# VH-VL binders against Coenzyme F420H(2) oxidase (fprA), part 25

Target 1, 148 residues: Coenzyme F420H(2) oxidase (fprA), of Methanobrevibacter arboriphilus (b1a7s3r263to410)
Amino acid sequence: VTIVYDTMHYSTQKMAHEIAEGIMAEGYDVEMFFLHEDERSEIVKSILDSKAIAIGAPTINDEPYPSIGDLMYYLKGLRFERTGIKRKAVTFGSMGGKGGTPASLGKDLGEYGFDVVDTCEVYYVPDEEENKACFKLGQKLVEEAKKI
Below, E stands for the ipSAE of ESMFold2; O stands for the ipSAE of ESMFold2 at other seeds; V2 stands for 0.75 times the mean of E and O plus 0.25 times the DockQ between their complexes.

## First folded at step 15 (VH-VL; framework fv_ponezumab)

Design r1 (at its last look DockQ between E and O 0.70; V2 from the best seeds 0.00; counts 0 for: pae O 3.5 > 2)
Fold by ESMFold2 at other seeds, look of step 15:
Structure r1 (fold): chain C 148 residues (1-148), chain A 120 residues (1-120), chain B 112 residues (1-112)
Amino acid sequence: as target 1 above (148 residues)
Amino acid sequence: QVQLVQSGAEVKKPGASVKVSCKASGYTFTHYYIHWVRQAPGQGLEWMGRINPSSGSTKYAPRLQDRVTMTRDTSTSTVYMELSSLRSEDTAVYYCARVSYYGSGSFDYWGQGTTVTVSS
Amino acid sequence: DVVMTQSPLSLPVTLGQPASISCKSSQSLVYSYGNTYLNWFQQRPGQSPRRLIYEVSNLDSGVPDRFSGSGSGTDFTLKISRVEAEDVGVYYCMQGTHRPYTFGQGTRLEIK
């Protein structure tokens, strides 16, 4: 499973860690990528080798999600529907205002050939219940990926 | 309790290689990038590179990229840094450091340091 | 490479008096969403570096509030309101916005 994120207040990184813990609790390995640190070509290679992905970014009020946008455009061009595998996906993120980035990313991924099974968005920093939800999201992603 | 424990001091001849280990404990090893920073005697700090422990992906400082290799072993929660073609100016204390939640280059935990001495 | 320039490089201070260290970068350190990855580290004699401040002005846990950080863009400052004996050491600024990551030359703080 491949997790890709960018972050504003480190909340999205914390969510990514909880999702990864949920995946690992089901006995599967995770490759995690932070967009500031990792090259997009390595991320795409990991996605191509995976049956399940999680993509996260924070929401900026009335702003596009610029740090993740190049990755999303690249994924659009790869036409994942032609690979013969309908990969499972989740989206996640934190917000400091309106929100909506996880839903927007999910819609785009669906158009690119992924089966988006759930989404998770929190306000600023996840609390205990939101951490549990992210953990369960990781478990759900694995459960759905096993159906492939 | 987060800990980074490094391998012991090394004395090497010019032209040799050194491999320093950094064992992590107290946290999920694959969640945090590990960086290497060195400090020559009486001098400042130099960033050498970093590894993504989940994927094994690396980035190196351009000045060192021809001589440095970083690897990891997830089964032992250990990162390795190997520096080849050693020169006397590579004499330094080598640190591994973990990047925190709080930004890039924000090293919240450091190893104890490994002294590498390169001498004839 | 982004050059990080600290001033002064040597800072003798009388106990109980304030100290101020300047750090200037050759490029803006602002990343996506406005984050500025400017960090400050303290290295006491014979020890590994320790983090004091992350993202310009946020004190690490366990760092006394007599330390403060400020600045923006390319100009940054570390201040100590009252220097104590335990503050002896070398202080480094460091940028994590642009690869390769780079440190300032260090400022040696000593009690006079």
Scores: ipSAE 0.389, ipTM 0.806, lowest interface PAE 3.5, mean pLDDT 85
Fold by ESMFold2, look of step 15:
Structure r1 (fold): chain C 148 residues (1-148), chain A 120 residues (1-120), chain B 112 residues (1-112)
Amino acid sequence: as target 1 above (148 residues)
Amino acid sequence: QVQLVQSGAEVKKPGASVKVSCKASGYTFTHYYIHWVRQAPGQGLEWMGRINPSSGSTKYAPRLQDRVTMTRDTSTSTVYMELSSLRSEDTAVYYCARVSYYGSGSFDYWGQGTTVTVSS
Amino acid sequence: DVVMTQSPLSLPVTLGQPASISCKSSQSLVYSYGNTYLNWFQQRPGQSPRRLIYEVSNLDSGVPDRFSGSGSGTDFTLKISRVEAEDVGVYYCMQGTHRPYTFGQGTRLEIK
């Protein structure tokens, strides 16, 4: 499973870690990528090799973080709907205002050929219950991916 | 309890290679990038590069990139740094360090250091 | 490469007196959305470096509150309000905004 995220501070990183813990608790490996640190070609290769992905970003001006927008545009161009495999996806993120970034990313991924099974959004920094929700989100992602 | 435990001291001749290990415990190994920093005797700190332990991808300091290789073994939670074509100026203490926040360079935990001596 | 310049490089201090270390970068350390990845490390004799301060002014847990960090952009300062004997060592500033990551030359703090 491939987790790709960007972060404003560390809140989205915390969510990505909890999602990864949920995936690993089910016995699966995770490749995690921080968008500004890792090469896009490595990220895309990991996504292509995966049955399941998680994409996370914080919101700026009530829109997704610009770096995630660049990745999403790239994924659109790859035409995943033409691969014959409907990969599972979740989206996640933090908000400081209006929110809605995970839902927007999920809608876009659905149009790109992914089966978006759930989303998770938190206000600023995840609390204990929200961390548990992210853990369960990782478990759910694996459960859905096993159906492929 | 986060720990980074490194392999023991090494003595090498010029032209040889050295491989230093860094074993992580007390946290989820694949969640945090591991960096390598070295310190020549009586000198300051030099960043060497880092590895993403989940993917194995690496990035190296430009002045070292043709001689350094970093790898990891997720089954043992261990990162390795190999430096080839050793010279006397590579004599240093080599540290592994964990980044607490991606993109920050804020090394919250450090290994104990591994002394590598390169001498004729 | 971003050059990190510390001053002084040698800092003899009387016990109980304040100490101040300057760190200047050759480029702004402001990253996305205002984050400034300027960190301070302490290295006691014979030990690994230890994080003191991250993101300019955030004190690490277990670090005495007599340490403080300040600054912005390219100019940063580490202060010790009252130097104690355990503070002997070398202090490094470090930038994490630009690759490759770079350290200052270090400031050796000694009790005089």
Scores: ipSAE 0.411, ipTM 0.797, lowest interface PAE 2.9, mean pLDDT 85
ESMFold2 (binder alone), look of step 15: mean pLDDT 91; pTM 0.918

Design r2 (at its last look DockQ between E and O 0.91; V2 from the best seeds 0.00; counts 0 for: pae E 2.4 > 2)
Fold by ESMFold2 at other seeds, look of step 15:
Structure r2 (fold): chain C 148 residues (1-148), chain A 119 residues (1-119), chain B 112 residues (1-112)
Amino acid sequence: as target 1 above (148 residues)
Amino acid sequence: QVQLVQSGAEVKKPGASVKVSCKASGYTFTHYYIHWVRQAPGQGLEWMGRINPSSGSTKYAPRLQDRVTMTRDTSTSTVYMELSSLRSEDTAVYYCARVSYWGSGFDYWGQGTTVTVSS
Amino acid sequence: DVVMTQSPLSLPVTLGQPASISCKSSQSLVYSYGNTYLNWFQQRPGQSPRRLIYEVSNLDSGVPDRFSGSGSGTDFTLKISRVEAEDVGVYYCMQGTHRPYTFGQGTRLEIK
């Protein structure tokens, strides 16, 4: 399973870690990538090798997709709807204001050929219950991927 | 308790290679990037590169790119840094360090491994 | 490469006095989200470096509150309000905004 995220602070990274722990609890390995550190080509290769992905980004005013635009554009160009595999996806993120990035990313991924199973959005930093929800989101992603 | 434990001191001749290990414990190994930083005697700190332990992907400082290789073994939670074609100016203490999140510097450091390159 | 310049390089201080270390970068350390990735490390004699401050002004866990960081853009300062004997060592600033990561030359803090 491939997890890709961007964050303004550590909040979205914390969510990514909890999702990863949920996936690992089900016996699966995770490759994690931070958009500002890792190469887009390596991220895309990991996604192509995976049945399930999690994509996260913060919501920033006027720019709900601040650093992920290049990745999403690249994924659009690969035409996943034509690959014959309906990969499972979740989206997640933290917000400081309006929110909505996970929903928007989910819509885009659906158009690109992914089966978006769920989304999760938290205000600023995840609390105890939100951490548990992220863990369960990872478990749900694996459960759905096994149905393929 | 987060710990990074490095392999012991090495003495090498010019032209040889050295491989330093860094074993991580107390956290989920694949969640945090590991960087290598070295310090020549009486000098400051020089960043050498980093590895993403989950994927094995690496980035190296341009001045060292031709001579440095970083790898990891997820089964032992261990990162390795290998420096080839050693020169006397490579004599230094080599540190592995964990990044808490991008840009925030290194929250945990290994104890350091002294590499001496001497005829 | 972003050049990080510290001053002074040697800082003798009387116990109980304040101390101040300057760090200047050759490029702005403000990143696209407004974050400024300027970090401070302390290296005591014979030890590994230890992070003191991240993102300009945030104290790391276990760091005494007599340490503080400030600054913006290209100009940054580490302050110790009252120097204690345990503060002897070399202090480094480091920028995490640009690649490769780069460090200042170090400031050696000594007790007079």
Scores: ipSAE 0.514, ipTM 0.840, lowest interface PAE 2.4, mean pLDDT 87
Fold by ESMFold2, look of step 15:
Structure r2 (fold): chain C 148 residues (1-148), chain A 119 residues (1-119), chain B 112 residues (1-112)
Amino acid sequence: as target 1 above (148 residues)
Amino acid sequence: QVQLVQSGAEVKKPGASVKVSCKASGYTFTHYYIHWVRQAPGQGLEWMGRINPSSGSTKYAPRLQDRVTMTRDTSTSTVYMELSSLRSEDTAVYYCARVSYWGSGFDYWGQGTTVTVSS
Amino acid sequence: DVVMTQSPLSLPVTLGQPASISCKSSQSLVYSYGNTYLNWFQQRPGQSPRRLIYEVSNLDSGVPDRFSGSGSGTDFTLKISRVEAEDVGVYYCMQGTHRPYTFGQGTRLEIK
C-alpha cells in the first residue's frame, strides 16, 4: 500500500502514520512518500505497483490543492480507469478553516479510476479518537483491497 | 525512548570503502526519514544525504553522490551508509539523524562514528 | 545551495550575562505554507549535536527557557538570557526549507 502526503506541520503526517499502523497491523507493507521530499516518478511507480493508496494533504486558507496538485494532474493523465484494476483509495487531511481537501481529492481520484473507500478530515491536530479513526481507516483500506 | 545507535569507529586506507550502521529503536522505523551528516575534525557540519526507510528511496548531496550509497533493513530497523573511494578529507565523525517532519531539523542523533582515512 | 552565515564565529561571554548569535541566509527560508524552517543546534564538547529550536522560535523538549529564537525571512537570532557554564559549545543554525540542508559555520561560545 502506498501512502502519499503533504503537511503544513505534523498533523497530516500524524494521520498518515496512524493509517500506516492500521495497514501494518493487518500484515501488509507500506511505502510512505512525502511530496516535498520524494520524487514524483517514484511515487507514481509505487502507486502503479499497488492495489491501494492513501492520499493526504492539508487545506490552506480553504484552498484544497496547494502542493499536491502536481501529483493529481499527473495521475489524471495516466488514465487508471484503463488499467483493468479498480484500485482502492482513501483520502485524508487536516484543516485550519473550512477544509474540504480530502473530499475534493476523493472526487478527483474517483474520476481517475480509483474506488474511493472513505475520506477523513480533522481540525488542526488529531485527538485520540481521531487517531483511532485513522488507524481503522488503514484497516478498512486493506479489507477493501483484498476484494480485488 | 527514541534511540539511534551507530556502529563503532573505523580506520581505513585511501581507496577503500566504509559502511556505517545506524540502528533505530523506540519508534516505528518506516515513519521517519534518516539523514547522514558528517563533521571533519575541527570543522562544521555537512549534510550527506537521506533515505526514506519505507521505500528505500535515497537522495544524496551532489558533492558525494558518486561515492555514497544508503540502504536500510526494515526487519532490523537499521540504515547503512557506505562511502567508497575514501580520501583523507573523508576523515570525520559520521552521524545518522532523524527528521520528524519537513524542515524541522534533526530531533534525534546517533552517537557518531569516527572514520579515519590515512595511509 | 543556500548559504547560512553566522556571526560572531567566536563568542566569549561572562557567566550570567546575555549572549546573542546572528544567522543570515542567502535566500528566504519561508516555505510555501508560510512556515520558516530555521533550526538551531548546540554541540557540547565531545557530544553529538542537539536540537534547541525548530521553526525559528519553538524550544525543543528539555531545553531551558533561557534560550529563545527570533527572526524572519533571512535574518535570525538565537539568544541566551543568562549564560550558564553548561552553555559552552558550538551553536549552529540550519535551514530546512531548501534542499540540500545547509548549516551555518558555527559559533563557539566560551566563558571568559
Scores: ipSAE 0.534, ipTM 0.840, lowest interface PAE 2.1, mean pLDDT 87
ESMFold2 (binder alone), look of step 15: mean pLDDT 90; pTM 0.885
ESMFold2, look of step 16: ipSAE 0.508; ipTM 0.825
ESMFold2 (binder alone), look of step 16: mean pLDDT 90; pTM 0.885
ESMFold2 at other seeds, look of step 16: ipSAE 0.499; ipTM 0.831
ESMFold2, look of step 17: ipSAE 0.509; ipTM 0.838
ESMFold2 (binder alone), look of step 17: mean pLDDT 90; pTM 0.896
ESMFold2 at other seeds, look of step 17: ipSAE 0.477; ipTM 0.827

Design r3 (at its last look DockQ between E and O 0.86; V2 from the best seeds 0.00; counts 0 for: pae E 2.8 > 2)
Fold by ESMFold2, look of step 15:
Structure r3 (fold): chain C 148 residues (1-148), chain A 120 residues (1-120), chain B 112 residues (1-112)
Amino acid sequence: as target 1 above (148 residues)
Amino acid sequence: QVQLVQSGAEVKKPGASVKVSCKASGYTFTHYYIHWVRQAPGQGLEWMGRINPSSGSTKYAPRLQDRVTMTRDTSTSTVYMELSSLRSEDTAVYYCARMSYYGSGSFDYWGQGTTVTVSS
Amino acid sequence: DVVMTQSPLSLPVTLGQPASISCKSSQSLVYSYGNTYLNWFQQRPGQSPRRLIYEVSNLDSGVPDRFSGSGSGTDFTLKISRVEAEDVGVYYCMQGTHRPYTFGQGTRLEIK
């Protein structure tokens, strides 16, 4: 499973770690990518080799998400909708205002050919229950990916 | 109690290679990038590169790309840095460092350092 | 490569007096969402470096309040309001916005 994220503080990164823990608890390997650290080519290669992905970015009020946008544009061009095999996806993120990035990313991924299983958004930093929800989201992603 | 423990000091001849290990404990190994930074005697710090332990993906400083290889073993939570074609200028203390939650380049835990001496 | 220029490189200070270290980058260090990945590290004699400040102005846990960081864009400053004997060592700024990551030359703080 491939997890890709960008972050304002550490909130989206913490969500990514909890999702990864949920995936690993089911006995599966995860590859994690922080957009500032990793190149698009490495990320895309991991996505192409995966049955399931998790994509996360923070939401800020009325601000674009330029780093994740480059990746999303590239995924659009790959035309996953043409492959006949629908990879599973979740989207996640934190917000400090209006929110909506996980839902927007999920809509886009669905149009690109992914089966978006769930979306998770938290306000500012995830609390204990939200961390547990992220963990379970990772487990759910694996459960859905096994159906492929 | 995050800890990074490095292998012991090395003495090498010019032209040889050295492989330094960094064993991580106290956290989920694959969640945090490990970077390598070196410091020649009496000099400043130089970033050498880093490895993504989850994927094995690496990125190296351009001036070292031809000679540095970083690998990891997830079963032992250990990263390795190998520097080949050693020169006297490679005499330095080599550190591994973990990149924290608090942004890029923010190294919250450092290994104790491994002294590599290159002498003829 | 982003060049990080520190000044002064040698900083003798009288105990109890303030100290200020400048760090200037050759490029803006601002990244997505407004993050500025400018870090400060302290290296005491014979020890590994340790983090003092992350993202310009945030003090690491256990760092005394006499340390502060400020700046934006390309110009950054580390200040010590009252230097203590334990503050001797070399201070490095470091940018994590651009690859390769680069450090300043270091500023050696010594007690006069």
Scores: ipSAE 0.478, ipTM 0.826, lowest interface PAE 2.8, mean pLDDT 86
Fold by ESMFold2 at other seeds, look of step 15:
Structure r3 (fold): chain C 148 residues (1-148), chain A 120 residues (1-120), chain B 112 residues (1-112)
Amino acid sequence: as target 1 above (148 residues)
Amino acid sequence: QVQLVQSGAEVKKPGASVKVSCKASGYTFTHYYIHWVRQAPGQGLEWMGRINPSSGSTKYAPRLQDRVTMTRDTSTSTVYMELSSLRSEDTAVYYCARMSYYGSGSFDYWGQGTTVTVSS
Amino acid sequence: DVVMTQSPLSLPVTLGQPASISCKSSQSLVYSYGNTYLNWFQQRPGQSPRRLIYEVSNLDSGVPDRFSGSGSGTDFTLKISRVEAEDVGVYYCMQGTHRPYTFGQGTRLEIK
């Protein structure tokens, strides 16, 4: 499973870690990518090798981070619907205001050929219950991916 | 809790290679990038590169990229840094460091350091 | 490479007096949405570096509040409001915005 994120505050990274813990609790490996540190080509290679992905970014003034937009545009061009596999996906993120980035990313991924299973969005920093929800989201992603 | 334990000191001749290990404990190994930083005697700090332990992906400082290789073993929670074609200028203390939750370049835990001496 | 320039390089200070260290980068350290990956480390003699401050002004856990960081863009400052004997060591600024990551030359703080 491939997790890709960018973050302004550690909240999105914390969510990514909780999702990864949920996946690993089901016995599966995770490759994690922070967009500032990793390059698009290695991220895309990991996504192509995966049946399930999680993509996250914080919401800033109701818009996704610019760097995640570059990745999403590249994914659009790969036409995943033609691969014969409908990969499972979740989206996640934190918000300070209106929010909506996970839903927007999910809509885009659906158009790109992914089966978006669920989303997870938190206000500012995830609390204990929201951490548990992210963990369960990882578990759910694996459960759905097993159906492929 | 979080701990990075490095392998012991090395004495090498010019032209040899050295491989330094860094064993992580107290956290989920694959969640955090590991960086390598060195410090020549009496000098400042130089970033050498980093590895993403979840993917094995690496990035190296351009001036070292021809001589450095970083690998990891997730089953032992250990990263390795190998520096080849050693020169006397490579005499330094080599540190591994964990990149924290709090952004790029923010190293919250450091190994104890490994002294590598390159001499005839 | 981004050059990080610290001043002064040697800083003798009387106990109880303030200290200030400047760090200037050759390029802006601002990343997406205003994140500025400037860090400060302290290295006591014979020890590994220790993080003091991350992202310009955030104190690490367990760092006394007499330490503070400030600045933006290319100009940054570490301040110690009241120097204590335990503050002796070398202080480094470091940028994590541009690869390769780079450190300042270090500022040696000594009690005079």
Scores: ipSAE 0.506, ipTM 0.837, lowest interface PAE 2.5, mean pLDDT 86
ESMFold2 (binder alone), look of step 15: mean pLDDT 93; pTM 0.941

Design r5 (from q1 with heavy chain H31W; at its last look DockQ between E and O 0.75; V2 from the best seeds 0.00; counts 0 for: pae E 4.7 > 2, grease 19.7 > 18.9)
Fold by ESMFold2, look of step 15:
Structure r5 (fold): chain C 148 residues (1-148), chain A 118 residues (1-118), chain B 112 residues (1-112)
Amino acid sequence: as target 1 above (148 residues)
Amino acid sequence: QVQLVQSGAEVKKPGASVKVSCKASGYTFTWYYIHWVRQAPGQGLEWMGRINPSSGSTKYAPRLQDRVTMTRDTSTSTVYMELSSLRSEDTAVYYCARFGYYGSFDYWGQGTTVTVSS
Amino acid sequence: DVVMTQSPLSLPVTLGQPASISCKSSQSLVYSYGNTYLNWFQQRPGQSPRRLIYEVSNLDSGVPDRFSGSGSGTDFTLKISRVEAEDVGVYYCMQGTHRPYTFGQGTRLEIK
């Protein structure tokens, strides 16, 4: 499973880690990518090799970071609906205002050929219950991916 | 508590290679990039490169990319930096550092002194 | 590569007095939407570097609040409001916005 995120602060990174824990609890490996550090080509390669992905980004002024938008544009061009597998996806993120980035990313991924299972959005920093929800999201992603 | 423990000091001859290890503990190894930074005697810090431990992907400083190789072993939570074709100018303390939050290094190893006699 | 220029390179200070270190970058350190990955590290004699400040002005865990950071764009400052004996060492600014990541030359702080 491939997890890709960008973050301003700790919140989105923490959510990514909790989702990864949920996936690993089901016995599956995670490849994790931070958009600031990793090249798009290595991220896309990991996604192509995966049946499930998680994509996360924070919201700034109700808009996602430019780097996550660049990845989303690239994914649109790859035409995943033509690969014969409808890969499972979740989206996640933190917000400081109106929010909506996980839902917007999910809509876009659906158009690109992914089966978006669920989303998770958190106000500022995830609390204990929200951490548990992210963990469960990782488990749910794997459960849905097994149906392929 | 996050900890990076490096291998011991090395003395090498010009033309040889050195392989320095950095063992991580106190966190999930594959979640954080490990970078290498060196410091020649009496001089400042020089970034050498980094590795993504989850994928094994590397990026090296252009000045060193012909001679440096970084690898990792996820089963032992250890990264390695190998520098080949050693020169006297490579005499330095070599640090591993965790690329943590906010675009910088939040934890550093204790350093490994490599001495190359010309 | 982004050049990070510190001044002064040598800073003798009387105990209890303030200290100020300047760091200038050859290009903007602003990443997406205002993130500025300008960091300050302290290296005490015989020790590994230690992060003091991240993202221009945020103190790292366990750093005394007599340290502060400020600046924007290409011009940054580290201040110590009252220097103590334990502050002796070399201070580096570092940028994490552009690859390769680069450090300033270092400022050696000494008690005079």
Scores: ipSAE 0.274, ipTM 0.748, lowest interface PAE 4.7, mean pLDDT 84
Fold by ESMFold2 at other seeds, look of step 15:
Structure r5 (fold): chain C 148 residues (1-148), chain A 118 residues (1-118), chain B 112 residues (1-112)
Amino acid sequence: as target 1 above (148 residues)
Amino acid sequence: QVQLVQSGAEVKKPGASVKVSCKASGYTFTWYYIHWVRQAPGQGLEWMGRINPSSGSTKYAPRLQDRVTMTRDTSTSTVYMELSSLRSEDTAVYYCARFGYYGSFDYWGQGTTVTVSS
Amino acid sequence: DVVMTQSPLSLPVTLGQPASISCKSSQSLVYSYGNTYLNWFQQRPGQSPRRLIYEVSNLDSGVPDRFSGSGSGTDFTLKISRVEAEDVGVYYCMQGTHRPYTFGQGTRLEIK
């Protein structure tokens, strides 16, 4: 499973870690990518080799997101609906303002040929209940991916 | 809790190679990038590169990229840095550091002294 | 490469007096989400570096409140309100916004 995230502080990173715990609790390995540190080509290669992905980014003050937007544009061009595998996906993120990034990413991924299983958005910093929800999201992603 | 334990000091001749290990404990090894930074005697800090332990992907400082190789072993939670074609100016203390919360190095290894002399 | 310039390079200070270290970058350190990855590290004699401050002004865990950081864009400052004997060492600023990551030259803080 491939997890890709961008983050402002640590909120989206913390969510990514909790999702990864849920995936690993089901016995599966995770490749994790932070967009600041990793290149698009490495990330796309991992996605192509995966049956399931999780994509996360924060939403704050409706700001542009060059790194995540660049990745999403690239994924659009690959036309995943024609690869013969309908990959499972979840989207996640934190917000400090208007929000809606996980839903928007999920809509886009669905258009690109992914089966978006669920989305998760938290306000600013996830609390204990929201951390548990992220863990369960990881488990759910694996459960759905096993049906492929 | 979080610890990065490096291999011991080494003395090398010019032209040789050195391989320094960094064993991580107290956290999930594959979640955090490991970077390498070196410090020549009486000098400042120089970033050498980093490895993503989950994928094995590496990035190196351009000045060193032809001589440095970083690898990891997820089963032992260990990263390795190998520097080849050693020169006297490679004499330094070599540190591994965890790229943690807030986009910088939150934990450092104890350092490994590499001395290159003829 | 982003050049990080510290001043002064040597900073003798009297115990209990304030100290101030400047760090200037050759490029803006603001990242895409508005984060500014400017960090300060302390290296005590014979020890590995220790993070003091992350993202310009936030104290790392266990760092005394006599330390503070400020600045924006390309100009940054580390301040110690009342220097103590344990503060002896070399202080480095570091940028984590642009690759390769780069450090300032270091400022050696000594007690007079």
Scores: ipSAE 0.334, ipTM 0.772, lowest interface PAE 4.2, mean pLDDT 85
ESMFold2 (binder alone), look of step 15: mean pLDDT 92; pTM 0.907

